# Miniprotein binders against o43061: the designs that were tried, part 22

Target 1, 338 residues: o43061
Amino acid sequence: YNHSPEIQRSVYTLTGLAPSSKMAFVTMLTVRAANGENEVENTQQDWYYNSTRLLVHRLVKFKPTKSKYPVVVLAMKGIDQWKLDQLQEDGAIVKVVDPLYAHEVVDDVNDIALLDSRWSMMFTKLRVFEMYEYDRICFLDSDILPIKKMDKVFDVHQLSYSKDSVLFPPTLFYKPRRSIFWRRFTEEFAAYGLTRDDLYPYVFAAVSDPGMWHETPPPFKDYFNAGLFVFKPLKAHYKRLMALARFPKLYDNANMMEQSLLNFAYNSAGAFPWESLDWTFNGLWARKNDLPYLKAVHGKHWQPEGSLGYDEDTSKLWWDAFQEMQTYHDQQRNADLY

## First folded at step 7 (miniprotein)

Design d15
Fold by ESMFold2-Fast, scan of step 7:
Structure d15 (fold): chain B 338 residues (1-338), chain A 81 residues (1-81)
Amino acid sequence: as target 1 above (338 residues)
Amino acid sequence: STEEVRKLIDEARYLLQRAERLIKRGDFEWALLYLQLALDKIREALELARQLGDEDLIQRAEQLIREAEDLLRKAEELKRS
């Protein structure tokens, strides 16, 4: 930081960040994404993979958005090695992770919906919470495109234990089925032997989800989008999330999978309320009028015709960014030859 | 069954021991959580013991309730100070 020692000490007290703190941007690439629905023996047609490469390029190489922090790609086991090699050449740290299968995580293995591949992908995303080697992580979905510097996303507050905190709310207000699942979760979590000092201080910050249609600035809703969140990896929080993940019927009323789980785990009325990040870090359903304010746009902007809330300007922005990346790589290849 | 009641009593005793250790460490919120879980198991054990008519198990469950109530009072007093 370019601050005085006194200012640096004050910032550390509020944020928990020191000059020695290890921070990283992290995204995830799954086996489904690696093969790509539009792949035709060409990397440019695997849009999830191409979008991941673009995210890496924006944070590692492209001067206007380049970060001083590393970018880690969590790659699900089974992705083609050449794609992983290319991401490493692009400047990412690639970490291969074992999948977490729905039948291994959930208590009710007889529910056919829990055997859906989407549930297994959701559980595998929980691997990001095991990255204890970092002091602070900003997780980003691979369909997020940085358009301005994002390093200030890590400047969120750490929250300490309060004696007024209620770790587990009364089950009386839950449906009878939820009450039994909440009791079972509480029993399992207690069995881990965790204490307050294992859970605090914590960090969890995300951007409010404005829904499909919004005005500039978007209206605040007490429900966040799980496509970008900042957190402190803590073993106790990972154990808590895994215990909650066993009971999808406790948290998932809208079939939003990991987003439902995280909103339940970090709800504003609970012991671990989420902190609101500035909306400009996660531009959902971005329109032309939002672009001057946004630090990142979020969405499958390579497919504008099928998506409400996307316009020609955001589609053009994505394609121009992709073309810039291709041009950059071509120029670097030529420089290496001569 | 008597074996189910004994298991609940053993689980409750374990939770009370953990609660006592947490109180000594100043972790009052966690102590209160363990005490609530212990009381839930003791209440279930007591009801089953009454259905079985086992006076020994009824007495053991009632004794654990008194121990849990003592720890609850201690935890809440220390949390206030």
Scores: ipSAE 0.000, ipTM 0.189, lowest interface PAE 15.9, mean pLDDT 78

Design d16
Fold by ESMFold2-Fast, scan of step 7:
Structure d16 (fold): chain B 338 residues (1-338), chain A 81 residues (1-81)
Amino acid sequence: as target 1 above (338 residues)
Amino acid sequence: STEEVRKLIDYARRLLQRAEDLIKSGDFEKALRRLQWALLYIRLALELARQLGDEDLIQRAEQLIREAEDLLRKAEELKRS
């Protein structure tokens, strides 16, 4: 059945993907935020920048994990040019973006008081939803390390509703009920210049957040981690996200601003339910027992002291991967001299 | 539940108060967006209150719709000017 036309057509029908579809992996490199120093650049010893380089290396050059799709680094305005030049030399497509600050998104200055200065720049991740030149994007946080092939992450369902659907998801304050008012809310939301045809079909898929010290495989939770998600860039969805983002009180975990927003926007009971990705694409709080299954490990494993979810095996895995990248670059440099 | 409907009404009331403050400060675009979100919550609360048969909650939601519509007209008029 490997080459069956029926299997090939059914995959295309379910995913909405064609051979001509433009896919990309996208990560974001931001200026470090520290105690109100939101614009402070990381130094040459910047491990977050080094993790970004490692992610690019894993997807662009390293044969066991190399992707056939491009890798785009969305770089916040203000990052040192030499870092951008290096990422381009490493094989990434670098795109500079303006930050999206909380005061530009949140409707009330008093609501900003609920946001630490560190969180004020978290909305910049929403810039990824404006990349309309791609048919499908897999966004990954820069602290994700691919350890196996990732390309199948794009094989997710395209969702479309042909009946009356709620454009505004049910609030966390209410149990789901069927009622004719859902049709009225759909019509009302169109007043923002959004129609059902603009919003569907859509794609949004992510990995369930397992929590710390989970079992292998992790138990499913109806709450996803926003460090890796697959979506179809649509202007209507970007407008919808921006409208929702104005009211932090609508999404119930202000501590995780953009993740809370996305979980609210794509909640499983709403008009745009998220699809569950296989957990192995986003190995959160990875332990030794998880490693044989994972396609990617997610965490700041370069920081053994104070690294939440630290595991000695995952730390060693990250440092070995970093050494492999440095060896690769040294060999390429030597080849250019001979 | 009645408690969930009360939470929707309370949130909508806060949105209306903020919209009024935004109108006073001349930020009509933000005021209009708050009012549209308030109306969505109020209409949801009204429908749920009707399903529950809670007369008090129905009356409170209907009052908030009138308040929201009045602020909406005011914001639209001021924006045009």
Scores: ipSAE 0.000, ipTM 0.132, lowest interface PAE 20.3, mean pLDDT 74

Design d17
Fold by ESMFold2-Fast, scan of step 7:
Structure d17 (fold): chain B 338 residues (1-338), chain A 81 residues (1-81)
Amino acid sequence: as target 1 above (338 residues)
Amino acid sequence: STYLVRFLIDRARWLLQRAEDLIKSGDFEKALEELQEALDRIRRALELARQLGDEDLIQRAEQLIREAEDLLRKAEELKRS
């Protein structure tokens, strides 16, 4: 369990949302080299870009899934301008960001087992935590396909520290196994002049990662998938994440850098426990039986059927959605010509 | 035991996704390495699933072996090209 319902009540506050609150869906587009793929001339061979366009279309234009909130694409420096122009034409707000390389973030590069283009840019996702112009953000990996309305994903309560809460220990971090590293971090973070009032109230909510095989609905697991999370951008939390990111051995998972970091930073026993979102917002390892319930399907479903174990129904769902988007764009082009 | 089987399957799935990305980027040697590790984990998961008599887990592990073998064949073919 993340935490019991009784304990949850001791730390929740009002949502903190007003009619004037600025909410956004945010996704990231990285250069193909950072994802282990060489950029190609043919857009059909750039499936991450195509999936990003589909995500934008689903949230901006497609009536069954259209959001009242904007969609921002954080584009890593180096993406071809024509791709950015197209995303803007599709209705996204495009913001170019500098990459955060693992070797620039990590204190000791020897702590990183996998230092290639894909892994070296994993921390670029942390740029989303600097978007202080928004009151609440839902970050989505670009391989997420909305299939129902998602706006309720923002309906998450603010969390604040309580002296009496077991889930909010009187520390700014979860205690690591090695107390020597904990003391060093506490001293360094205090040097930044950050206080409890800089850190609370906060918002961090995500969907439990069910693993590849799971029941419908999947059982709760106290480990979230970082492909979709809802949070309140706070400078203090960005500084905290950057401080923790310096020491990958602290969060003990060299293979899944940013997901490991976020699970460590927002672990359920720490000072900033994550809140569980309804599993239907991030449909991991979706099977046919999951589809009637899901608001979004998460996976590389554009890949050939069978290559990643996705069933025919999820692959067909993605390709049908892609065709529908292309039909929409064709119709818009034809209307603009007349 | 069921937890271990699910963990091995989940980890193998992550390795297959990683290997697919490496194939697309032309890093066939690393893809082959990841696929071999995935295959080893899936085969262990299959053995444990059979011991547990869990038909769903057996079918999932068998499907994943086929996917790993398909990617392995593709990576080997592209490496020779």
Scores: ipSAE 0.000, ipTM 0.134, lowest interface PAE 20.1, mean pLDDT 74

Design d18
Fold by ESMFold2-Fast, scan of step 7:
Structure d18 (fold): chain B 338 residues (1-338), chain A 81 residues (1-81)
Amino acid sequence: as target 1 above (338 residues)
Amino acid sequence: STEEVRKLIREARFLLRYAELLIKEGDFEYALEELQEALDKIREALELARQLGDEDLIQRAEQLIREAEDLLRKAEELKRS
């Protein structure tokens, strides 16, 4: 509270959307390691790819969940061309992106290497922040299954800075005047012709992540899950995220990499607080009692019940949805032959 | 409240990590100042956690005091070299 009133921030909560606004759902398909968290998927099937196809089908073709907005699949370089061609035939816009390796992003890989290989592509998700052709993006992990219409997820507030604010002025670091990191960030900003004013107005909204839970509705926690978030792509925010990403010791309190980075970058006490989305847009650790409320279920529900603590009902829901997609594609192939 | 204590612990942890980076950059004077502010926040968190009787939060605050003391010693030693 020791800052001049003339430079303090205020929060405005209008959406900022116009009829001409370009919105998109975006997911990412990456080449996954055979070991570690993907060990269960070392089967004859590429289940992440199959789940990505199901997500595309749910947003592009399946009437109960079909969106009026495009679906973009950011595909990491190295994925087989036939998979990309198929996603495009399914109705997705496919964009190939270069991976963001941890060793290319962080100043010292030893700060994170205790958990993962130095070849880890954990930061590749940050590529979504470079999609400046859109006014608003809803990013979804490819293991999210829409079960109701999701278009209202874009109805989030944009936030702005004002001199009449009773809140603190924008702060990138806790004490920016003393930070050598703030100096380096400012130099990078200037090199790209960017200023602090290019950081506003911004949009960042996500669903609270309580972790494994059994209550309906889930209790609010001031920590969001990075598997679904809505934001406005701004070059200034991408440059800010990349500057912060260099120093995992500042943000990685939970060893969750990009999720930790985003929670730090958009923390509630900072210059860019996150907005809470309705929990029904990102159904984490969903149980049978949650299903009537959820618009989307999030998890690797193709895996055997009990292996990851999943409910039989959510597993059945995923397999039924996958079967429906297979039937749809079979019927389309038959129609194209006749 | 429990959430107030968690907020203080989170803020203190950030300051400890920031001080560690300042030490790596050779900014020992700034590191010492950040560590003092971290300790102030941790001590407040510890006192509130004790009032709440939350053993987990007490242990977390006590752990952060040890981390802060280790960083203070490191910064002072490197400043003298």
Scores: ipSAE 0.011, ipTM 0.396, lowest interface PAE 9.2, mean pLDDT 77

Design d19
Fold by ESMFold2-Fast, scan of step 7:
Structure d19 (fold): chain B 338 residues (1-338), chain A 81 residues (1-81)
Amino acid sequence: as target 1 above (338 residues)
Amino acid sequence: STEEVRKLIDRARRLLQEAERLIKSGDFEKALYLLQWALDRIRLALELARQLGDEDLIQRAEQLIREAEDLLRKAEELKRS
């Protein structure tokens, strides 16, 4: 690369990421309005916040899952300061961000009639694309629980291909025709000062619809789950995402908010196709038989058994992990006194 | 457990059989996907079998890896030409 200082640094080589690359795990903590899912659980506790603390603990302190990379919590403005202070004390880097509401981004307010309460806040997740200080980010939803080491998620080139193991991305098997024309995106590249060779592939994520992962392989599908993805933050891509976000009628075919936008922006037929990441990093709807494989489980496993169809073993795993974290914190407080 | 490793090996065997059927029908892309899925699970079965010290399961997993790699090579060759 010799295009600009911002794009000049490559994070990939045939041997993996450049040695000087800055990498981080990033999660988002948003202000939660009362909605159907949140009202199902114990409202005396902020379980999304508690799950965020557990994620931080697993990546920062807990030896079996501890990362050598920093963990950043992007906290939406309006979250109580004591919660932010506690996350910082737990070892996270806390960055407060202004919310990015769908009705402020969308050009046609008539499309808001189709939005649920979650969608209005989900665009705040796009703030992660503004973290230009990092060469590589692994974004994780706050309801993800690491259960094994996850640092290899940053070696996406190595994870996607090796002499002894080949991960074939869904893009090799499902190629939607004319969803995004190459010539149209070549013109858009020029508008953002990019070429295909600069940023192919841009997003690494696990295929959506993992409900069958435990019993059968997932269906062939060019659609990823936006609960965990790896990418390089670039101003050109943030500008492109914001431009596309203005037109939900173009990308929102499933009312999946930012996930629909990201799948449209990084469609396999387009200029910046996504690449497959091993599903074990994003164990959505995990069952007992999946646990030996998984690096992380993804779901609201703190909710009562059966309420969301979660396996009792994954619920137990989450509660045991939460208890371990609380025991760790209690022991640290006791160690502070003679 | 030994039981879980056997289940992984059995599932992988079924995937290899389906992949071979897909290769014969000309669905090379689907075959490649199933073979990679099977190979990942066989490799985990091998690691678990080694931790258990079960020589029979280790041998069975190693044989399935070889069979999966042979089918993968065959599917890739047929897709290329």
Scores: ipSAE 0.006, ipTM 0.270, lowest interface PAE 11.4, mean pLDDT 71

Design d20
Fold by ESMFold2-Fast, scan of step 7:
Structure d20 (fold): chain B 338 residues (1-338), chain A 81 residues (1-81)
Amino acid sequence: as target 1 above (338 residues)
Amino acid sequence: STEEVRKLIDEARKLLQEAEDLIKSGDFEKALEKLQEALDKILEALYLAWELGDEDLIRRARQLIREARDLLRKAEELKRS
């Protein structure tokens, strides 16, 4: 079995949650990229929208996966109003957000904005870090399908420093050395004009991205998938992310998406190491053997069997779930007529 | 200076190669020690390159962090296997 490495922690608190704490699941619905997402066009339906509806249904209505927490859909300006109205009727809180394009964030955008529309989508996704009305958020890509209860995803500990301590949580990547950590934190904080009290306590937890065709459980990799992450919205962290986003050459832009930025910002050797969340909350490249363990499957499982390396079992699971949602909505409409 | 950052990167690459050789020979404890030394140098290089605004040096330091992470994961997995 593959195991996550132990992370050495010098400072942490309990969850930091109270009965009054506001938690939410958040997903994002964006206007389709001009780069030609051919699969969506070929079906003559907006499958990303349909998948978003299914996610909302699974968390709001479907008893086996129903959450006690609200589901928020961050909808990019330009989505058809009827789609937003339907999501609201389905039980989601719908918030329309202005797009945040690469040219507004990156210092040199000339080629990047032309090479990959995912850069525009990535920066709009950073809007989730501005949702300060919530104490804790679980962000999920709209192509995630919950198949079991997800509420325990919020049960992560926040990392903090004591007022009497100058030490920050180290990682496995080296033994903590007080003077070196203090010097680096001072430099990083000074560069952003931020104080320790603004940046701590923080929460950032995600699932390791093992790649496709993995074992059960998947092998650990010290690189997380940004399709599901749990965090505490803090203005200081949003400012830090925006500062880092200005220079895409700082982080690995091979995928040209927010995942590279977030892995850099929350790297295991840095001041804000990411926490390994249980892999079952984000079932990447799921096979039949993974399904008994998974709380959620992640991927475009509405696509034909054998496409993109998905098992027929995950495709069947998605289509059965979609059919269940349609049946539920039909029954609710019939009840409203009585 | 840019020259100081390049020296840190070069020293880190030597330490990463030593660590990889130690992993291949089964000396995981010494490999982890070398990886910790490499990461200290890589992080100093990254922060200095960031202050200088040298995008190439920042990118090179970031690549070394990923290489070090992969080696650390391999060493820990093999030690626990």
Scores: ipSAE 0.000, ipTM 0.147, lowest interface PAE 14.3, mean pLDDT 74

Design d21
Fold by ESMFold2-Fast, scan of step 7:
Structure d21 (fold): chain B 338 residues (1-338), chain A 81 residues (1-81)
Amino acid sequence: as target 1 above (338 residues)
Amino acid sequence: STEEVRKLIDEARKLLQEAEDLIKSGDFEKALEKLQEALDKIREALELAYQLGDEDLIRRAWELIREALRLLRKAEELKRS
């Protein structure tokens, strides 16, 4: 992504990080995932929940990957209390959140009637944008396994515009669409009375989604994967995202839910372009040749070998990590007996 | 929905055929692009099929993954020659 020389002149990059900055890793656990309902055939274990515990262990306890920042698990209301208690014992900060229902978000009654119930769960992920108590958040799906230290993921620069920029208001930077839905969004956005200082500086960075079975390093694609992204929680940006979410027909490939919404909201040609993170922070469809470079692998690698085209090496990596966690917990329980 | 999964499977099947034709014509770079697009659609279909518990759709999505991986391996091998 390259913007014009005029925009480049008006945009300046600020580090935005201070010793007092409050950073966090955040993941989300849904009721369905926690109860094993999204597991492969004949799986009787709560593998998505177990993967969440492994993520927490890797960032909180395991020395090679341990972070100096807290890990927050956003848990949907309805997950068994013992599972939440266990995550808290493992060292996570557990925050129970109410789901965001499709009928509370989508504006058009006809659109609501055409949406399936999974939109409620996907909108619940937007709760992460309301965590204003943090200065910077790295959201990561609970099926991500850290294999190296990840703290450098927060080393993203803030983007801002000069006070003298004639390119404000932000609407001038949007790629308009000739549709009623774009008109409704712009009216809603204007009604909030947001100023430049409410919207900037901002942070939004993610890893390009290369698709399945790619070369090492993966080719760049101007479309990011929403399974890991770094952002600055800003009330104005949350309001903007919620306004856009009201109009599913506005963003392309709406079947990808929040990923499509976020790619539209932070498109490279708009007022809030996304920044590319080092691909090694979000190892999608990891092949054996990718593993020496990756800081984290992303996928349901606990599933039987070959179920989603995963390499034996990535499956072994996940199971070895899970065994290490279980050994750690067994040793802690034995120590507590004495 | 079941209809959404079937649509994704049909779209993926078309992309796999396009990829195979590109491999036969020696356009390996474009074939790999089509295979990645197909695999992304198959992955989405498979995830939705598991959520629906539809064994027929799960089997169909998996059959397409095997075919895509076969074509991907062939394209990569031929690209190296």
Scores: ipSAE 0.000, ipTM 0.202, lowest interface PAE 17.8, mean pLDDT 75

Design k4a
Fold by ESMFold2-Fast, scan of step 7:
Structure k4a (fold): chain B 338 residues (1-338), chain A 94 residues (1-94)
Amino acid sequence: as target 1 above (338 residues)
Amino acid sequence: STEEVRKLIDEARLLLYLAAWLIRRGDFERALEYLQRALDLIREALELARQLGDEDLIQRAEQLIRLAELLLRLAEEGDPRKALWKLLEALKES
């Protein structure tokens, strides 16, 4: 599909990758507090765990989708140890992370919907941006199912500032509609000594989210889905994201927080425009006719037919994949019998 | 331990989902294999839960026995799609 002029305004360079570059797929597994009222939600969380195991299996073991890169599961503190042990046995690198609570991040807690406990989970996802040990990360929601090889997702160009470019924004931050917020962010980053060289070159690429679609290929929308994105972990970018996260009213309402934050931080009119990934890496609202083209299907396809608009074919695809994983594990146990 | 019982219950629930999916595919022989494994885990979980005196875990294990019995009855209806749907809704509630 065709990129917008604003996205194309950025200076594209080489990928910046070398044979020694460290790439990883990363997903996050969260936990919900157990109390009498949330037991049904805890039962539903087992499906996210099962889907996470399937994602790991598809990238680590299953030959048609197996990656040459590691898979890291960022596990929020509080998940049962046996679940973490199982993911490690399945071949994932498990890293336990402390939660980032909304009251620790936002300047004014009244700016968020206090009844929506999702805010603390959403901020905890920002932990992925602190993984500086990797040169490039592909973050995937745990409800993504790879159905073809995914490794080419890392083949994106790094974006840099050109001092000779008349189209490059004169400032390092997105220009918000209210000038007072612009000044505040700029002053705070100056206090940390952040420079252009700390922020460039950068990588941020994702798949356009046109909403529900049924034509192939889908139309381009200058708004990406945050369920799969590729980026270069940079301390300066993490600090920038944390500074922006302090002001939810600038980028979001409570229901779309992390996707809205990232779309705001990497908007095409700003200093750090996002790069478009091929749509086949993040198959939203997938139907049977989309499956021949897709490298990965994204959604809660373990749910019964008719739930959330999923059809029987995508449900069958998920359950067939899950059965294949169980068959693999059964064969491995049988091979190890005494 | 409570953790050990929860692990057994989670594994049993997973095997019941697999059995339902296999019944949907008409693979009754393999479905019975998974149902038997699930029942073995449920019985072990129930015994341990009773030893711990954990009424919540006892009730959960008993609910899984009822779900396994439902799967066996649904296999006789000859509608594998309906059997899978009923199981998924029942497990979601449990």
Scores: ipSAE 0.000, ipTM 0.213, lowest interface PAE 19.7, mean pLDDT 73

Design k4b
Fold by ESMFold2-Fast, scan of step 7:
Formats: C-alpha cells, structure tokens, sequence
Structure k4b (fold): chain B 338 residues (1-338), chain A 97 residues (1-97)
C-alpha cells in the first residue's frame, strides 16, 4: 500500500482538536422513556424525561457544572411536542430522529420475528454515530447527573496508523490477522467506498465498568460501560457498527444491548481499541466515599429505597439537584412575568 | 510443513471474511466464488495437516469446512430469494466460528 498517514497507531497522539472543532454533549430520549411506557400503570411521573431535563440543566444553566459546549437531545419520533419544546426552552438543541427498525438493519428479513423490542431501542440509539456535523461527541445516558465540570472529557487521544506500523484491519465478524490478510481486506473495502483512511484516525473512549464498587478508586476492568463514551463521528465507523449489529450472536452477552456491541467493536485486542477515560466521568454504583471525586454519577437515583442500586447518599444528591432545578425554573418563570 | 498449512488456513479465512462481507452487500455471485475458493484451500490444508499428524490443525480445518459449507448454503438461498432460511444458515455458521 502506497498511502500512509504520518500518525503511529501504537502511540496515543495529539487530541486532534483545533480551536474550530465542534464538540457536543448528546443524550437520547426514546418514546418508551419519554412517555413512561416502562413505568408501572400507577406511576404518573415520567422520570426519564425529568432526569433528561436535569442533565440538560446541569450542562447548560447550573454554574458549577455548566459547559461551554452545546447539549443535544436526540428525541425519537413520537415524543410529545410539549416535552420537546420544554427541553429547547431549557437550552438544549432538540433533534428529532426516525427510529432504526431491526428489519432495516438486517437486509431482506422484515418478516422474521427473531428480535425482541430491546433490539429496536438499541438500533435507534446508534443514530448518535450519524452526527457527522460534530468533530467530537460525548454521549451520556439520560440517567447521568453531572456534579462537577465535564468539559475535560473531550481531551482524549485520536489513534491512527503509519506505513511502518503493524495494523490490524477492521473486521465485521472476526479478529483480523497481519500480513497478506490486511492488504486484501483493505482492497476489498475500497471496492465498496471504504478505505483504511476512512476508518482512521478514530476516537473512542469510555470508562471501565467494574460492577458494584467496593473501593475508591475502583480497579480497572477491560470492559467499558456504554452509558458515557467519547467518539469522532465517521461514516465508515457507523457502517461498520451497523454491519456488526446484524449478528447479535457474534458478540457475547447481547443482553446488555448496545454495550455488548460497542465492547466487541472497540475491544482492546482489535483494530480499534478503546481508550480508558478517568473513572470520575462515569460514576457507576457510586457510594458515599466516591462522591468527593466524581464529576458525574450514573444511575436511576430517583428510585425508592430497596430498589437495585439504591444508596441513601446518591438518592439525596439526585433529589437535591432536582429540587434546585425546579427552583431555578420557577424563579425564571416569575422573572419572565414581571 | 506446519507453516504451509497455516498459510493455507490464513488464506482461506481471508476468503471467508470477504465472502461474508459480499453477502451483506448483496453480491452473492462473488461471495459464492470466494466460498468455493476457500473450501478448496481448506481441503488442501486438511490433507496436509493429516499427513503431518497435527490434531490441532486438523480440527481447525474441519471446523472451517463446516463454516464455509453453511455460508455457501446461505449465499445460495439468498440468491434464490429465501432470506429467512439464509439467516438461519448464517447464524449456524457464526456458531462454528
């Protein structure tokens, strides 16, 4: 191959950011989440929507956590317009997206009922990878609560290759091998409009998921949580992810939905290894001793005592934050009237 | 030699990867060509592995033959317009690999 970038794949390089680089925080609000479809019949509150509003407030308005970057809410088509209007009023950029149906990802199998409803939700979330107007995106689940400044999350490395590097080609199904396999694989990609240069340089960074925490700081685990990740939107990577998504049996533990897909796509031994973000950006199973260090806590902390993952300190933190947001909005409404 | 057998297996695996990608792109004619070439290489590798008495290489070659045959059946079914049956054959092939 005669084409070679100047960047070494095995070396973490410059961030690749320029003063003109467009960065955004992005979250997803689905019809099930926004309309309370996952809540028991007696529950009238849409807690996922309320949590999304709190995330927006923390990144757009609340001075201790306010970002200089925009916050985009990718809203699935079908969410009530008044909820979208409110999120825009709160300062978010709201983008309505069409759902990605399972049969659209799996060619010519629209009459097969092999996939449950979880796959439909997972495919819609992959819409975030099509946001090519941004140079770098930090995706956050809507149940993440920022408690300190988050902007440094974008300061991750971009990875590439050089002519002299041993580079494993991206694969749709199997881990690649070196030598002749790489050359033929990239030549075949070129025939379909994809090249190694379309796939590199890339960015993919996330926080290790150690499970339930027992110590501070938590130990590193070579498996990341997909509730927060930083990436560079590239058409070639989106096409690769969609190709992998067609075969759920390929990646282990498909019960974890998009998390299993992404861990497979960006595994440490593959062509696109993930970069480890500081654990404080995605505080999973946070306990009292973790709170002084965390920049964000992740979990359904609005849930009552006795629920899986309930913790008194994180529950109090979430409810205090929600009350602060309500007070802010009430004061703004009163100011606008007078 | 063991090295020659591994070279044949590597070449066959490459052809299987390309065939899977071609199937996804709807290019069933080229996929069938690559699958047949892969089978020919794997069968040659199996014969050489048997001559060497290398049980690991024999088992790897036999597994690849099963995978390639399932993929070939899937490609034929897709070419004939039976995507439902083809999907089941593709899933069976993934279990072999």
Amino acid sequence: as target 1 above (338 residues)
Amino acid sequence: STEEVRKLIDEARLLLYLALWLIRRGDFERALEYLQRALDLIREALELARQLGDEDLIQRAEQLIREAELLLRAAELLKKGDPRKALWKLLEALKES
Scores: ipSAE 0.000, ipTM 0.142, lowest interface PAE 18.0, mean pLDDT 73

